# Ledger of designs, part 216: VH-VL binders against q8ixk2r445to577

Target 1, 133 residues: q8ixk2r445to577
Amino acid sequence: FFGMLQNKGLTDYCFDYNPPDENQIVGHQVILYLCHGMGQNQFFEYTSQKEIRYNTHQPEGCIAVEAGMDTLIMHLCEETAPENQKFILQEDGSLFHEQSKKCVQAARKESSDSFVPLLRDCTNSDHQKWFFK
Short names: E, the ipSAE of ESMFold2; O, the ipSAE of OpenDDE; V2, 0.75 times the mean of E and O plus 0.25 times the DockQ between their complexes.

## First folded at step 11 (VH-VL)

Design kd15 (framework fv_axatilimab; at its last look DockQ between E and O 0.72; V2 from the best seeds 0.00; counts 0 for: pae E 2.8 > 2)
Fold by ESMFold2, look of step 11:
Structure kd15 (fold): chain C 133 residues (1-133), chain A 120 residues (1-120), chain B 107 residues (1-107)
Amino acid sequence: as target 1 above (133 residues)
Amino acid sequence: EVTLKESGPALVKPTQTLTLTCTFSGFSLSTFGMGVGWIRQPPGKALEWLAHIYWDDEKYYNPSLKNRLTISKDTSKNQVVLTMTNMDPVDTATYYCAHKLYPGRAFDIWGQGTMVTVSS
Amino acid sequence: DIQMTQSPSSLSASVGDRVTITCLASQGIRYHLAWYQQKPGKAPKLLIYAASKLQSGVPSRFSGSGSGTDYTLTISSLQPEDFATYYCQQHNSYPWTFGGGTKVEIK
């Protein structure tokens, strides 16, 4: 799949990556923002290795969760996807993080007027359901 | 239909504490994403944001008034309360509460406002 | 604090005119920009959110554009009910701040 990764429960909100320095895309947090398709910030690829790639910029980034954390952070993609970069997009729309056994949920980012995707215990909430468009 | 209504005293004296209540319907502040803010407008002047409370009970205040403001919610009563201590005549304004659907959205529904006059 | 410089502070226009109001933010605000209309004695009314998205029930003659620090509200063909004061507001960073307002008057 390739396109904007949208949340079912938050109408018209998409994964968005806008690093402070476009020449250094590693280490910053993925956010959710209103879907607009402008500036290449909202285009991601879901790969056969179960990666979520930010590949409209070179070098390509892959979404990861560091051990003990719940935030989705950009790392460089590797030839073989590491465990912390593997997400299963299930038939019901849930986005499951294999290493942590948790699901990606829309949540508010502290100290900002923004949503972010975070890992949470899996539920049946539409705020844990995602799709590409 | 979302509605909000401000209530509180129309006249306070300098140094008194103002307590304003925002009573709302058509949404719950326990619902994911929701928020309520307070904004004031002195007569003939621009809008000034005062405070905001989110559904997750996180609170933010205008730092120019930071030690004078307290915001809280009672989700059982569909109310948000703002208190402002040590009132001064420069605080004379219309006070609004307003609904905000989600982080990243804007204040889409406002109360009609309540005029508060501070004089001796 | 992010300062919002709104221009012009006032303007006179005729029905049918194209009206453009600008807001300049002192720092980038990542499309966290709203436009409000306020008529005398009434609460502000949301026109535009997320810099360019039209609020439900707002006529299509209103549009918003911009990015980074520079944002614009346009009224393509001014109507009698559009004579009002217009405010921009950023909500990217605390404290959230409003522009000083633009009063649109009948010529």
Scores: ipSAE 0.311, ipTM 0.753, lowest interface PAE 2.8, mean pLDDT 89
Fold by OpenDDE, look of step 11:
Structure kd15 (fold): chain C 133 residues (1-133), chain A 120 residues (1-120), chain B 107 residues (1-107)
Amino acid sequence: as target 1 above (133 residues)
Amino acid sequence: EVTLKESGPALVKPTQTLTLTCTFSGFSLSTFGMGVGWIRQPPGKALEWLAHIYWDDEKYYNPSLKNRLTISKDTSKNQVVLTMTNMDPVDTATYYCAHKLYPGRAFDIWGQGTMVTVSS
Amino acid sequence: DIQMTQSPSSLSASVGDRVTITCLASQGIRYHLAWYQQKPGKAPKLLIYAASKLQSGVPSRFSGSGSGTDYTLTISSLQPEDFATYYCQQHNSYPWTFGGGTKVEIK
C-alpha cells in the first residue's frame, strides 16, 4: 500500500512529514495535515516488512517510536526493520504498533494548531482508523 | 448552516475596555476540533489576527496584544467573548469573528463584522 | 513571527485576463496557507485552503499552488465579480499572520 495515509475519523487529514532540511530527513515528528496531494510530504508506503516508509529521498526514512514516547518520529530505514518501526495495518483500518501494543490515533498536538498521530490504547474509534488513498 | 454575528459597542472611549460577543449557530464549541477566532481590520488596511479559542478551551493570542486580550466561550449560549483593555484610537477597526472547523484549517465562515471606533 | 509578503499590492486587469498573486513567507509554512477574497464593506471569503484546495462553491478559475515559502493564487480568466482585494494567511505557527493584500482593479 502506498499514497496518502488518511484518517477515517478526522476527515481529509493525512500523515504529513516535512523536515526542515531535505538532506536531513530524520529526527522530526510526523504530523497530520489536510490531504492536499502536493509534493512528497504526504506520500508514504506500507511495506512487507511492516514499515511505514517515507520514500522521498535517499536514504529512505521509516516511521519509528522511540522508547517511552507516544509520538511518531522519522528514522532511517534499516535492512531489517527494527522492532520500534513495525506496524500492522489491520483490515479494520487500525494501525497497530507491535512493540508498544498501542494503536495510532489522530489527536490534537498540544500548544499548536495541528493534529498528530499518537500512540494510544486501542479502541474502535474512527480516529484510530487509517486507509491509503 | 454555520453563521456568526458580532455584537458590541460601536463607540469606545480611549483607555476603556472593549467587549465583543460572537454569537454563532450551526455548530458547537463542544464538538471536537471546533474553533472560533477574532480578526480585525482597520479602515483601508490589512487583516490582523487577534485571538483564537478551541473546543477544549485552549486559547491563543496575538503577542502584540496578548496582555490586552481575553477570549472566552460559553458553549451553552453558542457565544465567544473577546475583551480588549486600554483601547486607543489606533484600535479603531472592523472586528470579525470566524469559524474554523479543525486545527490546521482556515477560517471558512466569517461574521459580517462590527465596526468599533475609539474616540474621545 | 512569520511575515507574509504579498505582491503586488495592487494590479489592474481586464475581464478575461490571467491574474497571479504571490505570497512569500519569511519561513516555511508547509502548505498552511489560505487565500481570501474581500469586497468593499464585506467580510473576507475563503477561496483556497491548504495552499491548493478549493473551498466549496468557489469557481474553478481560482487555484492555489506553492510550497515552502512561496505560494501563488491564480485566476485563470478574470470575471467582473473578481475585482476585489485578496489576502493570504499562514496558520503554520502562532501568531497567525496575513499578507498585506492585493487589490485587483479594473483596467
Scores: ipSAE 0.636, ipTM 0.884, lowest interface PAE 0.8, mean pLDDT 95
ESMFold2 (binder alone), look of step 11: mean pLDDT 92; pTM 0.944

Design kd16 (framework fv_axatilimab; at its last look DockQ between E and O 0.67; V2 from the best seeds 0.00; counts 0 for: pae E 6.8 > 2)
Fold by OpenDDE, look of step 11:
Structure kd16 (fold): chain C 133 residues (1-133), chain A 120 residues (1-120), chain B 107 residues (1-107)
Amino acid sequence: as target 1 above (133 residues)
Amino acid sequence: EVTLKESGPALVKPTQTLTLTCTFSGFSLSTYGMGVGWIRQPPGKALEWLAHIYWDDEKYYNPSLKNRLTISKDTSKNQVVLTMTNMDPVDTATYYCAHKLYPGRAFDIWGQGTMVTVSS
Amino acid sequence: DIQMTQSPSSLSASVGDRVTITCLASQGIRYHLAWYQQKPGKAPKLLIYGASKLQSGVPSRFSGSGSGTDYTLTISSLQPEDFATYYCQQHNSYPWTFGGGTKVEIK
């Protein structure tokens, strides 16, 4: 699966990554923004290695969850996907992070008028449902 | 259809407290992502954001006025209330309440506004 | 606070003209930028949200563009009903702030 990764509950919002430096793509937080289908900032791929890959520039980036964190951070992809980069996109649309045993939820970012994907306890909320478009 | 309407006094004396009520329909502040904000506009001047309240009762204020502002909601009545203390003639303006569908979007529906004059 | 510098403050144009209004943010606002139209005695009307998304019901002659700190509202062909004051607004971070406005007047 590839394209825009869109949230069901938060209508018209997609995964978005826009690092300050195009040549330094790792270390920043993935956010949610209005789906626009333009540019590379909203193009992601779900791979057979259970990675959510950001494939706009080389080297390729993969979404990871750092220890003790609930945010999604861009890391470099590895030959063998590390445990903190493994996600299961289930048939019901839930995006499950294997290591933390939590689901990715569209959540309001504090002190801002924006949303971010955060790890939360898995529920049946549409805000935890995702699909590629 | 979403509609909002401001109500309150048209005239306030200096140092008094202004209480404005926004009554709305077509949406609920119990719905995830919903928010209502207050914006004012002095005659012939630009718009100024005052405060915002979200469905989860999170509140934000303009720092220049936050010590004077209180925003609250009554979901059962579909109302948002703004209070502003220690009014001054400089606070004379049209006050609007407006709806936001989701964070990251904008104030898509506005009330007609209510003119508030501060004068002795 | 993020300051929104809107330019020009006013302009005169004729029906059919291409009109461009610019909004400069004092720091990056990541497309959290809206454009409003306001006519005398009326509440502002949303035209563009998310920097480039056209609000439902708004004519296609209106468009928004930009990124980072620089954003633009364009009216491709000015119509009689477009004579009004336009405002930009950022909601990237609190406090939300508006530009100073641009009054589009008939030449």
Scores: ipSAE 0.239, ipTM 0.786, lowest interface PAE 2.2, mean pLDDT 93
Fold by ESMFold2, look of step 11:
Structure kd16 (fold): chain C 133 residues (1-133), chain A 120 residues (1-120), chain B 107 residues (1-107)
Amino acid sequence: as target 1 above (133 residues)
Amino acid sequence: EVTLKESGPALVKPTQTLTLTCTFSGFSLSTYGMGVGWIRQPPGKALEWLAHIYWDDEKYYNPSLKNRLTISKDTSKNQVVLTMTNMDPVDTATYYCAHKLYPGRAFDIWGQGTMVTVSS
Amino acid sequence: DIQMTQSPSSLSASVGDRVTITCLASQGIRYHLAWYQQKPGKAPKLLIYGASKLQSGVPSRFSGSGSGTDYTLTISSLQPEDFATYYCQQHNSYPWTFGGGTKVEIK
């Protein structure tokens, strides 16, 4: 799949990546913004290795969750996908992180009007349902 | 159909406290992602955001006025209340309440507004 | 605070004209930008949200564009009912702030 990864429950919100230094794409958090498609910030690829790739730059970035954390952070992609970079986009739209056994949820950043994808216990909430558009 | 209506005094004396009530219908503030905000507009001037409250009781205030503002909701009555202390003639304005459908979207439905004059 | 600067502050136009109103943010607002129309004695009406998304029930002659700090509202063919004051508004950062307005008058 390739395109904008949109949340079902938080309508018109998409995965977005806008690192402060365009030459250093590693180590920053993936966020949610209103879907617009006007820049390259909202285009991701879901690969056969179960990666979510930010591939509008070279070297390509892959979304990861570091041990003990719940935030989605950009890492460099590797030839064989590390376990912390594997996500399953399930038939019901849930986005399951294999290593942690948790699902990606649209969550409000505390005390703000901003949203981010975070790992949470899997539920049937529409805020845990995702699709490419 | 979503509607909002502001109520409160039309005239307030300097130093008094203003209490405005927004009564709404067609939605519930217990529904995820919904909110109600307050915006004012002095005669002939631009709009100014005052405060906003979300379904989960998160509250946000304009920092320049936050010492003077309190916002609350009563979901059983479909009401949001704004209190502003220490009123001054510069606070003379039309006060609006407005619905915000899901955070990240603008104020999509507004009340008709209520004019509040602050004068001796 | 993010300052929103609208230009022009006022303009005169004829029915059928293309009208362009600009809004400059003092820092990037990442498409969190709305446009409102307000007629005298009436509440504002939402036209555009998310910089370019048309609100339901708004005529397609209204469009929004822009990125970063620079945003534009365009009315492709001005109609008699479009003579009003237009405001932009950002909600990327608190406090949510509005532009100073652009009054569109009949020439």
Scores: ipSAE 0.057, ipTM 0.696, lowest interface PAE 6.8, mean pLDDT 88
ESMFold2 (binder alone), look of step 11: mean pLDDT 92; pTM 0.943

Design kd2 (framework fv_axatilimab; at its last look DockQ between E and O 0.06; V2 from the best seeds 0.00; counts 0 for: pae E 11.9 > 2, placed apart)
Fold by ESMFold2, look of step 11:
Structure kd2 (fold): chain C 133 residues (1-133), chain A 120 residues (1-120), chain B 107 residues (1-107)
Amino acid sequence: as target 1 above (133 residues)
Amino acid sequence: EVTLKESGPALVKPTQTLTLTCTFSGFSLSTFGMGVGWIRQPPGKALEWLAHIYWDDEKYYNPSLKNRLTISKDTSKNQVVLTMTNMDPVDTATYYCAHKLYPGRAFDIWGQGTMVTVSS
Amino acid sequence: DIQMTQSPSSLSASVGDRVTITCLASQGIRYHLAWYQQKPGKAPKLLIYGASYLQSGVPSRFSGSGSGTDYTLTISSLQPEDFATYYCQQHYSTPWTFGGGTKVEIK
């Protein structure tokens, strides 16, 4: 799969990555933003290694979750995907993070009007359902 | 503040086993991604990676030394231990332990190193 | 195993010079390249990771670039404290391997 990764419950919001320095893509948080398809900020690839890859520039970034954290952060992709970079996009649309045993949910970022994907206990909420378009 | 310190003997005789301890503070090896590695540097020569251990007890060894190295951790003591068997004068080097934030990253914080001389 | 070839092995430069050090990997390492600075009697200090990411606390005159097998460390304006030996290292796959070093000396 490739394209814009959209939330079912938060209608018209997509994964978005806009690092402040285009040459330093590691270490910043993935956000949700209105789906627009302009520029390179909303194109991701879901790979056979279960990575969510940001590859519009080099080096390639892969979405990861650090231990004890619930935020999705950009790391460097590796030849063999580390466990913290593996997400299962299930048939029902849930996006499951294997290592933490949690699901990705659209949520409001603390102390802001912005939205972010966060790890939460898995539910049947449409805010935990995702699809590529 | 992350710190690491190596300890062990300064002098080892050929054929003996070297045991080095890395004692660290400012992080825990129970924290996801964290790892500690060992790197050595012979006097005036380049660096050589030896072994690494991660928070989940995954262990990696330089294959050129695989059958001589053992790495282990004691998370409650904030320690990582390296043993190296059958020491030889060519193993004379400064031995460093170093922190790694998570897989795919580099060694960002190093101990000061400990010089180990292998001589009769 | 991935071999790292570093060039030059030494160079002489003056304060204020732009210096460039190159590192060649025997196969592609997909930007997993670090640069370290080491002064005599001291542990290595991480400067750059991921080919181009500046480690916290490292001056902005240090930069890294490259792709595939070819990587470069640049010091835009050499300072007195920059006279040291520099090592590259691939952190892509084990065994993680270092270059042979580049000694940057006073001209």
Scores: ipSAE 0.008, ipTM 0.584, lowest interface PAE 11.9, mean pLDDT 88
Fold by OpenDDE, look of step 11:
Structure kd2 (fold): chain C 133 residues (1-133), chain A 120 residues (1-120), chain B 107 residues (1-107)
Amino acid sequence: as target 1 above (133 residues)
Amino acid sequence: EVTLKESGPALVKPTQTLTLTCTFSGFSLSTFGMGVGWIRQPPGKALEWLAHIYWDDEKYYNPSLKNRLTISKDTSKNQVVLTMTNMDPVDTATYYCAHKLYPGRAFDIWGQGTMVTVSS
Amino acid sequence: DIQMTQSPSSLSASVGDRVTITCLASQGIRYHLAWYQQKPGKAPKLLIYGASYLQSGVPSRFSGSGSGTDYTLTISSLQPEDFATYYCQQHYSTPWTFGGGTKVEIK
């Protein structure tokens, strides 16, 4: 699966990654923004290694969850996907992070006028449902 | 249909506190994502954002006026209230309240605005 | 704070003309740019949000483009009802800031 990763509950919002430096793509937080498909910043791929890959620059980036965190951060992809980069996009649209046993939810970033994907306890909320478009 | 309407005094004396109320319909501030903001416009000048409140009671203020502004909501009445202390003639402007669908979005629906004149 | 520099401050045009208004942000706003139309004595009306999304009910002759710090509002064929003042606004981060406005007048 590839393309824009859109949230069901938060209508017209997609995964978005736009690092300040296009040559340094790791270390920043993935956010949500209106699905516009105008650039690589909203193009993601769900791989057979259970990665959510950001393929805009070499080396490629993969979404990871750092220890103790609930945010999605861009890391470099590895030959073998590390545990903190493994996600399961389930048939019902839920995006499950294997290591934390949490689901990715569209949520408001605290103290910010923005939405971000955050790890939360898995529910049946549409805000935890995702699909590629 | 979303509608908003500003109400309050048309005339305020210098150093007094302005209290404006935004009464809205067609949406609720109990709904996820919903927000209401205040924007003002002096006669013949550009727009200036003042404050914003969201469904979860998170509030934002223009730093240039933060110490003078207080925004609050009454969800049961579909109202948002803005208070501005120590009014000055320079604060003379049309004051608008406006709806925002989600964080990160624009103000999609505006009230008609209420003119506030600060004068002795 | 993010400053929005709008240009021109005013322009004269005729019905049928192509009109272009520019908004420059002091820093990247990642497509978080809105355009409003305001007529005398009326509240601003949202035309475009997210740099290029046309608000419901807005005629297709209005369009928005741009990225990074540079954004443009275009009216492909100016109509009589389009004579007004237009404002850009960044909705990327607080404080949300507006451009100085562009008054589109009849030639």
Scores: ipSAE 0.297, ipTM 0.806, lowest interface PAE 2.0, mean pLDDT 94
ESMFold2 (binder alone), look of step 11: mean pLDDT 93; pTM 0.951

Design kd3 (framework fv_axatilimab; at its last look DockQ between E and O 0.86; V2 from the best seeds 0.00; counts 0 for: pae E 5.1 > 2)
Fold by OpenDDE, look of step 11:
Structure kd3 (fold): chain C 133 residues (1-133), chain A 120 residues (1-120), chain B 107 residues (1-107)
Amino acid sequence: as target 1 above (133 residues)
Amino acid sequence: EVTLKESGPALVKPTQTLTLTCTFSGFSLSTFGMGVGWIRQPPGKALEWLAHIYWDDEKYYNPSLKNRLTISKDTSKNQVVLTMTNMDPVDTATYYCAHKLYPGRAFDIWGQGTMVTVSS
Amino acid sequence: DIQMTQSPSSLSASVGDRVTITCLASQGIRYHLAWYQQKPGKAPKLLIYGASKLQSGVPSRFSGSGSGTDYTLTISSLQPEDFATYYCQQHYYTPWTFGGGTKVEIK
């Protein structure tokens, strides 16, 4: 699966990554913005290694969850996907993080007029449903 | 169908406080992502955003007017109230309330607006 | 704050004409740009949001494009009911800010 990763509940919002330096893509938080499909910032791939890969520049970036965190951070992809980079995109649209046993939810950023994907307890909420478009 | 309607005084004296009420239907401010904002437009001039309130009671104000503005909601009545203190003739404008689906979205449905004149 | 510079402030056109209105943001707004139509004595009507997303019920002759700081509203073939004032608005950062407006008048 590849393309824009769009949220069902938060209509018209997609995964978005915009690093300050396109040649240094790691270490920043993945966020949600309006789906526009006009740039690489919203292009992601779900791989057979259960990675959510960001393929803009070499080396490739993969979404990871750091210890003790509930945010999605861009790391470098590895030959063998580390445990903190493994996600399961379920048939029902839920995006499950294996290591934390949490689901990715579209959530409002605190004190901000913006949204971010956050790890939360898994529910049947449409805000935890994702699909590639 | 979403609808909004502004109500309040048509005339306010200088230094007085303006209180406007937005009564809406077709949605609830208990629903995630819902929000209502106020925008004004002086006669023959451009639009100016004033304040916004979301379902979770988070509020935003135009910094240029922040110290004069207060926005609140009554979810049970489907109402949003805007107060603006120390009114001046320069505040004469049509005041609109408008609906937003989610943060980061545009105002998709507007009330008809209510004209407020500030004069002695 | 993000300043929105809209141009032109006014233009004259005929039915059937292609009309283009530009909006320039003082900083990047990442496609969070809306266009409104306003007729005299009426509230603004949302036409486009997210730079290019057509609001439901809006005719397909309206389209939006752009990126970064530069955005454009296009009316492919102007109709009699399209004579109005148009406003852009960035819905990326608070305070949300509007352009100065463009009045489209009949030639």
Scores: ipSAE 0.059, ipTM 0.738, lowest interface PAE 3.9, mean pLDDT 93
Fold by ESMFold2, look of step 11:
Structure kd3 (fold): chain C 133 residues (1-133), chain A 120 residues (1-120), chain B 107 residues (1-107)
Amino acid sequence: as target 1 above (133 residues)
Amino acid sequence: EVTLKESGPALVKPTQTLTLTCTFSGFSLSTFGMGVGWIRQPPGKALEWLAHIYWDDEKYYNPSLKNRLTISKDTSKNQVVLTMTNMDPVDTATYYCAHKLYPGRAFDIWGQGTMVTVSS
Amino acid sequence: DIQMTQSPSSLSASVGDRVTITCLASQGIRYHLAWYQQKPGKAPKLLIYGASKLQSGVPSRFSGSGSGTDYTLTISSLQPEDFATYYCQQHYYTPWTFGGGTKVEIK
């Protein structure tokens, strides 16, 4: 799948990645912004290795979750996807993080007027449902 | 259908505390993503955002007025209350409450507004 | 705080004219720009949010565009009910600041 990764419950919000330095794409948090389709910040690919790739730049970035954390952070993709970079996009739209056994949910960034994707216990909430457009 | 209505005094003396109530229907502040804000407009002047409260009780205040403002909600009564201390004639304005769907969205439904005059 | 500079402050136009109003932010606001219409004695009405997204129930003759700091509201064919004052607002960074307004008058 390739396109803008949208949330079902939080309508018109998409995965967005806007690192401060275009040449230093590693180590920053993935966020949610209003879907606009302009520029390269909101285009991602779901691969056969179960990666969510930010492949508008070289070297390509892959979304990861560091041990004990609930935030989605950009890492470099590897030839074989590391366990912490594997996500299962299920038929019901849930986005399951294989290593942690948790689901990606749209959530408010603490004490902020913004949203981010975070890992939470899996539920049937539409805020845990995602699709490409 | 979503509606909001402001209530409170039309006339306030300088130094008094203004208390405004926003009573709304058609949504609940217990619902994920819902928020209510307060905006004022002095006669013939631009709009000024004052304060905002979300469903999860997160609160935001205009920094220029933060020491004077308090916002709260009573979800069971479908009400949001704004308190502004130490009123001055410069605070004479129409005060609006408005609905905002969730973070990152704009104010989509407004109350009719209530005119508050600060004078002796 | 983000300063919003709206231009022009007023304009005169005839029914059927194409009207363009601009709004400049003092820093980038990432497409989080709203447009409101206000008639005398009435509350503002949301027209556009997210720079270009049309609010439900708003006629398609209204459109928004722009990026970074520069944003535009366009009315493609002015109607009698469109004579009003228009305000922009950035809705990303608190305080959510408004522009000074543009009064659209009958020529």
Scores: ipSAE 0.183, ipTM 0.747, lowest interface PAE 5.1, mean pLDDT 89
ESMFold2 (binder alone), look of step 11: mean pLDDT 93; pTM 0.952

